# Miniprotein binders against Probable HTH-type transcriptional regulator ArcR (arcR): the designs that were tried, part 3

Target 1, 263 residues: Probable HTH-type transcriptional regulator ArcR (arcR), of Halobacterium salinarum (b0r9x6)
Amino acid sequence: MDPEAANNGEPRRITSVLNAVEIIDAIKEHRGITLQELTTELDLTKATIHTYMATLRQVGIVEQDGDGTYQLGDWFVPVSNYARNSTDLYRLGREEIDKLATQTRHTAHLVTESDGRQIVLYESMGEESVTTEYHLRMRETPRKLHTSAAGKSILAFLPEGRRETLISEIEFGTESSTPIGSPDALREQLATVRDQGYAINDEEEIHGIRSIGAPIRGRTEDVAGAVSVTAPKTRLQNAEFAGEVPALVMEAANIIEVRLETA

## First folded at step 21 (miniprotein)

Design l2
Fold by OpenDDE base, look of step 22:
Formats: C-alpha cells, sequence, structure tokens
Structure l2 (fold): chain B 263 residues (1-263), chain A 88 residues (1-88)
C-alpha cells in the first residue's frame, strides 16, 4: 500500500508541529490559557498537552505565569523581527512610512497580504497619532482585506479570480460584516479604488476613525502591499482627508514601488 | 516608447501646474467648491502618473527615467498639499 494513498490526497504533515501551532494560536486568541482550557479546546489528552507545554517552555516559546496560565514567550520577538526584516517591502518601505507619519502627523502603516489577510509590517506614529486598542489588535491579528483602507487597496488590485474568491468568503450582514452591505457594493468600491488609485475608510471599521490607503504593486503586477494613514476623524479634517493625505499616501506607495522594482 | 511615456508624464505635470493656477484664481473668487474639485482632479493626475511610471519600469527599466518621473509625482503631491491648504 503506497503510504501516500492513505492520506486522501492531502500532503503528509507532521502532527506535532500542527499541534504546537494550535497551542500557540490558542494562547494568543485567549490572551493566555490554562492547561484545563487547552484540554477542552484541543483534542489532546492532558498528559500530551502537558508534554507539549513542557517542551515549548524549555525553548522559551511558551511561558507559565505564577497562576498556571500559559503565555507566549520572548522567543517570538527576535524571530518576528528577523522575519519582518527579511522582507524587501519592510526594508525598502520603512523609511517612507516614517516620512509619511511625519508629513501627515498621523499614524502610517506598511501592510502586506498573506492568504487573503492583511499583516501590518510596520507602524509609524506622527505627532498627532493616537494609539488605540484597535491598533494593538491590528498588529496581533491578521484581518480580512475588506476591513481597512490598506486592505481594500490590496484587494482592489489582486487578480480578479482571487479577488472574487475572497469576496465570496465574506459574510455580509453579520457582526463581522463591514458597513458595505453587499458583495456588489464592495465591488463598486473596489472599482473606484482602481480608478482613483487609493482607498478610503471613513468610520467603516471603527467609529470616529478614518483611513486612506494606496497599493504597492510588484514587478509581476502582483500587489506587494499597501501604505495607509489612519487618524481620528476629529484630527483628520475633510480637506486633508480628501486631498493632502491621498496625495501623500500615493507618493509614498510610488516611492516604495519604484524601490522594489529597481532593487 | 520610453521617451513618449516620459513626455506624457511631463504633460500631466504641466496640466497639474495649470490646475494649481486655476485653483488660486478660484480661491481668490471665494469658490472653494471648485477648488475642491480641482484637488480631486489633481489626485487623478497623480494616479495617472503612477500608472505611467509603472509602464516605464515594465517597458524600459531605465532607472533614471523612473526616478525623474517619481520626482514629478513628489512635486504633484506637494501641489496637492498646497491646494488642500487653500480649503482648510
Amino acid sequence: as target 1 above (263 residues)
Amino acid sequence: SDPETLEEIRELFNEATELMQEAHELYQKGDLESVRRLIREMLRLIWRMRRLVRRLIEDSGNPELVYQASDLIREMAQIARELTRLVR
């Protein structure tokens, strides 16, 4: 019996690695987790979980608080820094994000796409920037592309087949749904983004917060990422939101695009 | 051709400078809504220029032309900032 035939055509995976990732995800999602909670969430025995936790603690991937709660350890910090620093987008984009934050006086982001989700690679804070709990969550959790100006900028310029697939996966009319009430309304907004070269989010994701985003395109017409500026509506006036900030976001995105293509 | 694409970028930059002059005249007349319209037109010009810069990269790969075009985009973004200040 060919051992490949036994796995229903799915590529063979190392279960212990998958389980370790599930544990990491569970700790992150719950903002700390107990051994009992892990045993309830994972289809693993308490003894098996304990062995995983002992192993993960040994290498510093997991830590255990005095109350027995498991947390993620400092192991991730240098690893994540390395992973980020290895991307051309981050290396070539970071300085333009700092410049953009200074010029706008607001929060600027460098965003990439991974599996239909946005990942914040870099954040820079201008003088008028307000750190919200939301900005912390954006760094911790990959969000769907349709939820932000940066994400909409990426989604607008993705290949049509991939864009339509991602749109079909959106549950409209749910708590997770955008104020964009339908797939067709989203398609219309994305068409506008392709025509204008930038996306807007005017209190769509968070009340009182607005954002402008522009795509960074790659050599192969693929979208490498996006640049965005985010500010409270009270600090980003309508004139700046409709003129200056879109211009600066498009400029920053162009500079990064040129650097990526000439490197 | 690359020279033709660069000339088209220069034409868009010239159009942007004309829009800036028109915007100052409209501002002096107190027509802020028309100034806001011209800012939207300026943003469209910036996007058109970005598309042309991309074409330069794809077709020629001449870095010097790409940088020259990118400098014009920077100047246009500065014009958009100046126009935005008129309607603040």
Scores: ipSAE 0.748, ipTM 0.922, lowest interface PAE 0.6, mean pLDDT 89
Fold by ESMFold2, look of step 22:
Parts: C-alpha cells; structure tokens; sequence
Structure l2 (fold): chain B 263 residues (1-263), chain A 88 residues (1-88)
C-alpha cells in the first residue's frame, strides 16, 4: 500500500516498519515459518523478505532454526515483561489471581481489553488445572471480546456506544463452535451479564471447555478488565460451575477493582 | 451517603446469613434443589453487594469503609463455597 495514502495532514507511515510487523505477526501465527511460506502469506518478494529477515536476525528479533524455520527471538521476553509489569492492573491483580486459582483449583486469568480485543495479563494454574490448546491461545492470541467469559464481562460493561460499535464489527456465523448466531442473541447474553454480575462460557468457544468471568470496573465508569476461571467440563462440574466459582470470581474482581480505585 | 450505604450493606449481609441458615435446614431435609436455588440467590446478593461497594467508592472513596465492605463480600463468597459442598 502507498505509505502516503493516509497522510492528509497526518504523519507519514513508514512501509518498512509495517512490513516488519507483518513478518513478526506471520511468524507468531504460524508458530514458526519458512521464507517460502512468508512469500505465500505476504505481498512481498522472496528477496525482499530475505532482506527483512537478515536485518531482524541481526538485531535479535528473529532467529532461524537449523531446518530453516524462522522463530521469534528472545528479544521479546524482557520487553513484554516490562510492558505487562508496568500496568497497575497486573501489579494490583496478580496475587488475587493466584488466590483464585488456589481456591477453585483451576486456571485463573487476569484479562484486559485493547482495541476491542482481550489480552491475558496473567495466568495462574490451580491443582486440578489441565494445560490445553485453549490455555496457550488465551495467553498468545488477542481475541474478540464475545468469545469468552472474560471478554463478555468486559463487553457487557463497556459504555453502550462502544459496545454497540464492537458488536457491529462481529461476523456472526463464522465460528463453527460458537452458538451465538446473531447480534441480538449476544445483546441478550450481555444484558444477563449486567443483571447477574458474571458471564458464563459453557463450551461456546471450545468444545469441552467452560469458564466464568466477572468485570473489573475502572475509573470514570470505564472497564479495566476482567477475572475468569477456566477448566475442562470434565474437571469443573455443575455444582461448582453454578455456585462457588461465580462467587469466587466476583469476589476476586471486586478486590482488584477496589485496589485500582483506592490506590 | 456513606451512612445510608453502610446501613444497606448491613441489611444485605444479614439477608445472606439468614439465607445460609435456611439452606442448611433444607439440606437436612434432603431438599437439594432448594439448596441450589438458594445458592443462585446468594450469587445475586454478592452482585448487589458489589454495587454497594461501588457506591461507597463513588461517594467518599474512604478506603477503610470500602475494604470493610469488601470483607463482607469475601465472607459471602465463603458461604457460597460452603453451600456448594452440600450439593456436590
């Protein structure tokens, strides 16, 4: 695309930076990628991509395996830790997530929202927790808010105008495992969440996975994030799912919210 | 105001403790479905209590009062855990 096309009085975009970001995203999405696969994914020549990879390798952002596959380099580890650790939500919330995981014996998450997508800030594993592809996805992939209990908790408590904008951007019927078939169905779920104070995801995102989430309200009636507990259905039975887990999730969300508001 | 909100908090917590006593009585009679109904009511009380805590934050923001009210939410969550064990 033309780097000057969107500059009508605004700063110019730098195409090489945008291309480098696309390459980084492709490596992440494919969990490693070859040069040939990158030429299939991107609107760049193989020679051009090779030049980007040489530069990214030189600075340590990208590494290459012995089989020629490119991976993200360790450069990202300290940078991501710094970015996460600098947030008040993480600093004030992480201990409460550890307590929640211990109390429920399952996986607990601290989630924030950025640009309409959920981002996991912290994950804590309880005694009965089972690592699944779902847990990896939760940590590494920002997803739209309607796909999880934590995300629905956030979406339900966003200001109405913003909530409606995000709903309008959802393509319903594109997720094969999702029972939410329309904007009105989602709105009904979100109204229930606002009425009861927690959100339920019962195999809506991934078969065999269930979760409970609750919102963390922010200053100025904004939403700072959410707390959630997630487990395979075989490990989180109906009594706990309908009783103590919602209670504990709401309690954790409350104390984090209080700490944010009184700090 | 804080005094009015604190009074409402006390009444709500009393309702929660009475609910717990009723649930144990129903459990002794073997009426587990009614115990499950009372657990759902407890969840509604917890949410109502969270809204009262938010009101304290918005009114004065007094940390001591806000944390005292939050301790009651913790106690209500422990009640929910106890009642959940009855129907497990």
Amino acid sequence: as target 1 above (263 residues)
Amino acid sequence: SDPETLEEIRELFNEATELMQEAHELYQKGDLESVRRLIREMLRLIWRMRRLVRRLIEDSGNPELVYQASDLIREMAQIARELTRLVR
Scores: ipSAE 0.842, ipTM 0.959, lowest interface PAE 0.4, mean pLDDT 87

## First folded at step 22 (miniprotein)

Design aa2
Fold by ESMFold2, last read:
Structure aa2 (fold): chain B 263 residues (1-263), chain A 88 residues (1-88)
Amino acid sequence: as target 1 above (263 residues)
Amino acid sequence: SPEETLEEIRELFNEATELMQEAHELYQKGDLESVRRLIREMLRLIWRMRELVRRLIEDSGNPELVYQASDLIREMAQIARELTRLVR
């Protein structure tokens, strides 16, 4: 379908804006990209991409380094700070995430949902946390909700209709990013999450990594986000994983939830 | 009513403190498997308490009461931490 065609009373879409966003996404996903690489990844000619890059460079959204590689410019830093800082969830939750990271000594996250994908709003690292290349990329790349403990906490408490729609969009099987093999298997996990109040990811996404998540709900059947703690299994062993960490994650989620609901 | 919800909150917190005392007694007898089971029960009590706090928000509309009830969840989480140290 032509994105600029008028549809059912909704506003038309502008293709050049969509293309610019696609270019920005490609630069981010490849951690820098050349003009030639962009022509391989996108269905746009080299001349067309060059014209977009000239415009994006003029406004500071894109920069080019000495070897011809395009990078995202500093324009995004204040914009992203404003977008994140303007949310009630971040403002009311960040202190509790810092406390949670300190108490558990591991990495804690504040997570929200947008368009069926999890977005990390805030990350705090405890004394024993370790950074992996995977974790750094997770902060920058929204993933589907079923792939993490935080995401499952959100998915479990979304309104039924929305939850089922998102489940229907998941491709299960060998190509999946998680060992959850079917919609019914996921539904069973989500029912357990609703019953016990927290979600577990025990090496399900990445071997050797475990996490606990809990929902931050809205006033009526809505979900605002989730809290989670993530660590290598060698650093977060069974006693803490089955005891104090779920308790602390649920406590942090409760405090944030209360602040949102009483603000 | 907020009074009924507050009473349920108090009763559930009393259950949590009794559970902690029972867990310590079992620990002194060397029964770590039972302590682990009581830790799992404490997690269920914390979730039930979150549901009561959420109900109190609807019933009361008084933020001070809601935060006071949330302090009990913090205390229950500390109980879970102490019990976790017993079975390390």
Scores: ipSAE 0.843, ipTM 0.960, lowest interface PAE 0.4, mean pLDDT 87
Fold by ESMFold2, last read:
Structure aa2 (fold): chain B 263 residues (1-263), chain A 88 residues (1-88)
Amino acid sequence: as target 1 above (263 residues)
Amino acid sequence: SPEETLEEIRELFNEATELMQEAHELYQKGDLESVRRLIREMLRLIWRMRELVRRLIEDSGNPELVYQASDLIREMAQIARELTRLVR
């Protein structure tokens, strides 16, 4: 489908903006990319991509290093800080995430949803947090909601129509070491989340990693985001995983939720 | 009504404190499996309390009452922490 074509009540889309976004995404995905590599990733000519890069460089969105590799520019740093700091969820929630990380001694996250994907708004490290550079970088790419405890907490509390749409977009059977192998299995897990008020992720996304998440529901939205705690299984044993951590995660989600609803 | 919701909140918190006492008694008998079951029940009570707090917002709209009710959730979470230490 042509993105600039009219779509029954949908606004016209501007192809050049979509292409610029695809270029930005490709640079991020490859952690730097050459013009030639971009022609492989996109169905645009080298000349066309060159024109985009000239424009993006002029405004500071892209920079080019000494070997011709393109990188994202520093333009994004203040813009991302502004966007995050402007959200009510971040402003009202970040302190509670710090408390949660301290109480559990593990990594805590404040998560929101955008276009069916989870976005980490804030991360706080507890005293026993252990992570790798690879795991830190996973948060740079918005992930589908079904793959994490925070994401499942959000998905479980979305309106049914929206939830079913997102489930229909999941390609099941392409993920290893996960009990979620079908839409019905996911629906069962989400029903459990709705019944008990928190979600678990026990090595479903990353081997040896477990997490607990709970929803934050908003005044003008069905769900504003989620709170989660994540740790290696060796550091978050069954007693805490089944007891105090879900309790603390739900408590943190509650206070953020009430602050949103009473602000 | 706000009065009905507040009473349900008080009753649920009483249930949580009774559950804590029961868990300690079972612990003294060495019945850790039952203590773990009561911890799971405490988690269900916390979730039910969150639903009551949300209803209180709709019924009352008084932020002070809502935050007072939320303090009970914090206390219940601390109970869950204490009980968790028993079954480590």
Scores: ipSAE 0.846, ipTM 0.961, lowest interface PAE 0.4, mean pLDDT 87
Fold by OpenDDE base, fold request of step 24:
Parts: C-alpha cells; sequence; structure tokens
Structure aa2 (fold): chain B 263 residues (1-263), chain A 88 residues (1-88)
C-alpha cells in the first residue's frame, strides 16, 4: 500500500495546509476578509478559523487591520521575490524585457505558465506606459491563457494534448466567457499564432488595450513562457502594432529562448 | 544538417535584405500599401528565422552559430522597425 494513498484512492494531503492556502486565496479574492466572512465561506468552525488566523498572523502570512479585516502580510514579499529571482526565465529574460519596454516605449511583460494560467514574472514600463488597475490585477491574479496575447502565444505552442485539455476547460457563452465565441474559433486563432509566431489582442480583453505576445519555447515541445507588449490603442498606432512591435517582441522572445537553451 | 540550416538562414536573411530594398523603392514611389505588405512579409521571415534558430539549437549545439543567427533576427527586427517608420 502506497503510504501516500488515502483510503479513497486520493493522494494524501495535509488538510491544514490546504485550509491555510484557501484562507490566503479568500483574503486575496475578497481584497481582505473578516472572521465572519471566512466562517461563511469556509467549511470550518469559527474557533478553528480563529486558530488558523492566529497562527498565520504569528508567522506574518496574515495581518489584521484595526477594523478586524484580515490582509496578507509582508511575509509574501521577500518569499515571492526569492521565488521569482530563482527562475532561469526571470534571470535570463529580465534585461530583454527592460530593453523591449524601452524600444517600444510601452509596457513589456515576461510571462510564465502554471497550471494553464499565466503568471507575470516581470513587468517593465516604457516612457509611454500607463499603469492601469488592469496591470496591477494581472500581477495579482493568474489568468487563463486564452485571455491574453501572452497566454494565447503560450497556449498555441503547448503540446496538442495539453492545449486541447485547456481548451476543453474554457466555459464559452457565459458572462465570464472569452470574447472568442467557440472552441473552434479559438483553435483557428491559435493556428494563426503558430503560423505567424505571435499572438494579437486588439481590444479583445479590455476595450482600448492592445497586446502582442510571442512564445519562449522551452526544451523539446514545452513552452517556458512568453514575452508581450501591452499598450492603450491610443498610444500604439496601427503601423507599430502591425510591424515594429511584433518584430521586437519576437526578437526578445528569441533572445530569451536562446539564452535558456544555451545556459 | 547544421550546415544546411545555416545555408537556409543565409538565404532567408538575403530575402529579408531584398525585401528591405524593395520596400524602400516602393516607398519612393509612394506605394505605402505595398510597403505595409512587405512589413507583414518581414514578420513572416522573422518567424521562419526563429524556427531555423530553433533547429540550429537542436542540431548543432554550437552556441556561437546560434548567437550569430539570433543577431540576424535582431537585424531583421530593425528592418521591420525602419519600414514601420516609413508608413507611420
Amino acid sequence: as target 1 above (263 residues)
Amino acid sequence: SPEETLEEIRELFNEATELMQEAHELYQKGDLESVRRLIREMLRLIWRMRELVRRLIEDSGNPELVYQASDLIREMAQIARELTRLVR
């Protein structure tokens, strides 16, 4: 008997760790949460939740505001910085993202994939960059790959089986649905991305925002991440959006890819 | 072979250079739509070059050749940038 198998055939997990993560996610999702709200959201007793919160506060994972609202503590800041700084993609890509932001004068991103979601590893702002609430949220919340140019560029070049799995998990026709009307329409867009080597979002995710993304291919058929440029449509003209920016995004992605493969 | 890939890289870069020249000629004639078409073609060439660089990584394991090919992508991207400025 594998000592890791629970009696139900599921892998044994530490419930207390799962619950702690669920609390962290709840705090993040609600942008702060009260003990009462946690008690309503979680299938845990108030006393149990209070003990979790006391424990998480003790280690600095959670803080409590003067009004009793729980927030995420500064513990995450150095830990997340370490986690990011330890990745080859970040270490080898950061400088090219800074260069890309400078060259394009727009916001450039280095993106990685985790469980079919994009994680922004690095952002660089060019002279014409505008910090939007959208960009802040994009750093805070992993989004499904199909939602962004960077994500579509990753999704397009993932192994077919994984790509199809991720496509099958997309809810089309719901309020949260992608502007892409169907799985087949998405497949067609991804085929175009594979043909041209970059993805485009032209006001697809957010009105007035444009993005271009190119994959950073990993070893074999894997994708290490993506490079993207994002700008307001008013600042990224059609000529630049159709020419210079795709070229520079593909260049940056290539340089990072080469560095990853030669390191 | 890596040598065949390198030859394809050279041919592709020559095509990019010819495209740049054609685009400048078309620009001088005032045919901006044709210049825009050639910019799209340059982007296709950049992608094809990235595929060749990938093949070179897989086949040769020679970092210097890979860097040289990557420098050609940089030059092609600068061509695309220059041509984009013509049609701005």
Scores: ipSAE 0.807, ipTM 0.944, lowest interface PAE 0.5, mean pLDDT 90
Fold by ESMFold2, last read:
Structure aa2 (fold): chain B 263 residues (1-263), chain A 88 residues (1-88)
Amino acid sequence: as target 1 above (263 residues)
Amino acid sequence: SPEETLEEIRELFNEATELMQEAHELYQKGDLESVRRLIREMLRLIWRMRELVRRLIEDSGNPELVYQASDLIREMAQIARELTRLVR
């Protein structure tokens, strides 16, 4: 809305850096991409993209497969480890997530919020959990908050103004895996979450998958993240889903919250 | 005050232990629907205890007391686990 903001006393933005980030995003979103696909995705010439790719390959940010497909390089692995390990939420919470996975025998997650999307900081798999493409994609794909129990826990405890802004950005009825049909339906779910202290997702995101989440609140009445447990419905039956799992999730969230607030 | 919050914490935990005893009595009578209702009530008590622990942080800031109160939440969660096994 203000195209001159960077030139009105703010530092100039370096367009080539923005373009490089956009290329990196495109590679990630498409799980590998060809040069031709990049020219279709981005408003850049093939020659310009060639120059970016040469530079990104030189530094190891991008690499090329034997079939000519571009992928993100291993440069990101140590960088992401550093970024994650530097957060208080991860450092103070990871052990409790391991305990939760052991206690429930299912997959437990430590989740934070960034720019209206959930980010998995840590995943621990219990004895009965299985590796699935779903789990891999959860770790790679930041998703809107309303789609999961962890995300709904965060959304429910955000300040009202921010919560309403994020709700306004959701296109209801266009996500085929989500049963929530309207903003008011979501608001009712979130009010229930605030009242009971935990959120449920009972096949709302993916058929046959259920999850329980609880908020980890911050020192200033903000939300630091959430804890969740996820399992196939066939392995997480109604009694545990309605009883012990919510209790254990809230316990884990409490300990992490206390550590954050007293550290 | 921290003293008022600690008293509320003790009263809430007493309520949780009484709920556990009531659930076992109802289980012995075969009233599993009521046991499930009491499990849901236990979950509400856990949430209320989390709110009291958060108040204790604001009122006192004494980490030892806060962790002792958090241990009560762990005990309440264990009670919920035990009651859940009754209605499997």
Scores: ipSAE 0.844, ipTM 0.959, lowest interface PAE 0.4, mean pLDDT 86
Fold by ESMFold2, fold request of step 24:
Structure aa2 (fold): chain B 263 residues (1-263), chain A 88 residues (1-88)
Amino acid sequence: as target 1 above (263 residues)
Amino acid sequence: SPEETLEEIRELFNEATELMQEAHELYQKGDLESVRRLIREMLRLIWRMRELVRRLIEDSGNPELVYQASDLIREMAQIARELTRLVR
């Protein structure tokens, strides 16, 4: 579809804004990118990309290193802090995430949903937490909801129509790290999540990594976000994974949910 | 009604404390598989309690009652921690 074409009942989309976002995404994904690499990644001419970069540099969204590599600029730091700190979910939930990390001794997350993707609002590290470069990169990327315990908790409690729409947008059967191979397999997991109140991810996204998540529901029938705990399997073994950690995750999600509902 | 919801909350919490006592007795008999089953049941009770807490919000609108009920969920989670240590 032509994004600048007028649609009946829908506003026109501005192509140059979409292209700028694609450039920003490419810089983030490659952890810095050259002009030549951008021409390979995007369906835009080198001249066109150059004019985007000049504009983005002028406003401070993009910076260029001495070797010609483009990086995201400091413009994003105060903007991201404002966006995060302005949410009720962050303000009312962050202390409970700290407590959860302390209690479980593992990494705890506060997660929200935006346009069908999970976004980490807050992370707290427990005494036994381990962080790799791969895990840091995963925090920086909005992912589809089905890939994590937090995301499955959100997806399971979304209104049915929206949940089914998001499921229809998932490409199953690709060469992926998840064992979820079909829409029906995912629906089965989500039904279990709704029945038991928490979701598990047992090495589904990353081999050797386990997580448990629980939903934070909103005042209506919508979902505000999720709480999760993540750890290597060697540090989060079966007894804790099947017992105390789901209990603590559901407890944390409950108090955050209550604070949102009574605020 | 808020009174009915509060009574269900109290009964559910009593069920959780009885479950803890039963789990310790089964542990003393060496029946760890039954202890694991009771841990799974405790998780179901925690989820049911979350549903009652949400109902209390709708029925009462009294934040103090809702927070008091949430404290019971915290206690149930601590029971789950204790029982988890038995089967570790």
Scores: ipSAE 0.842, ipTM 0.959, lowest interface PAE 0.4, mean pLDDT 87

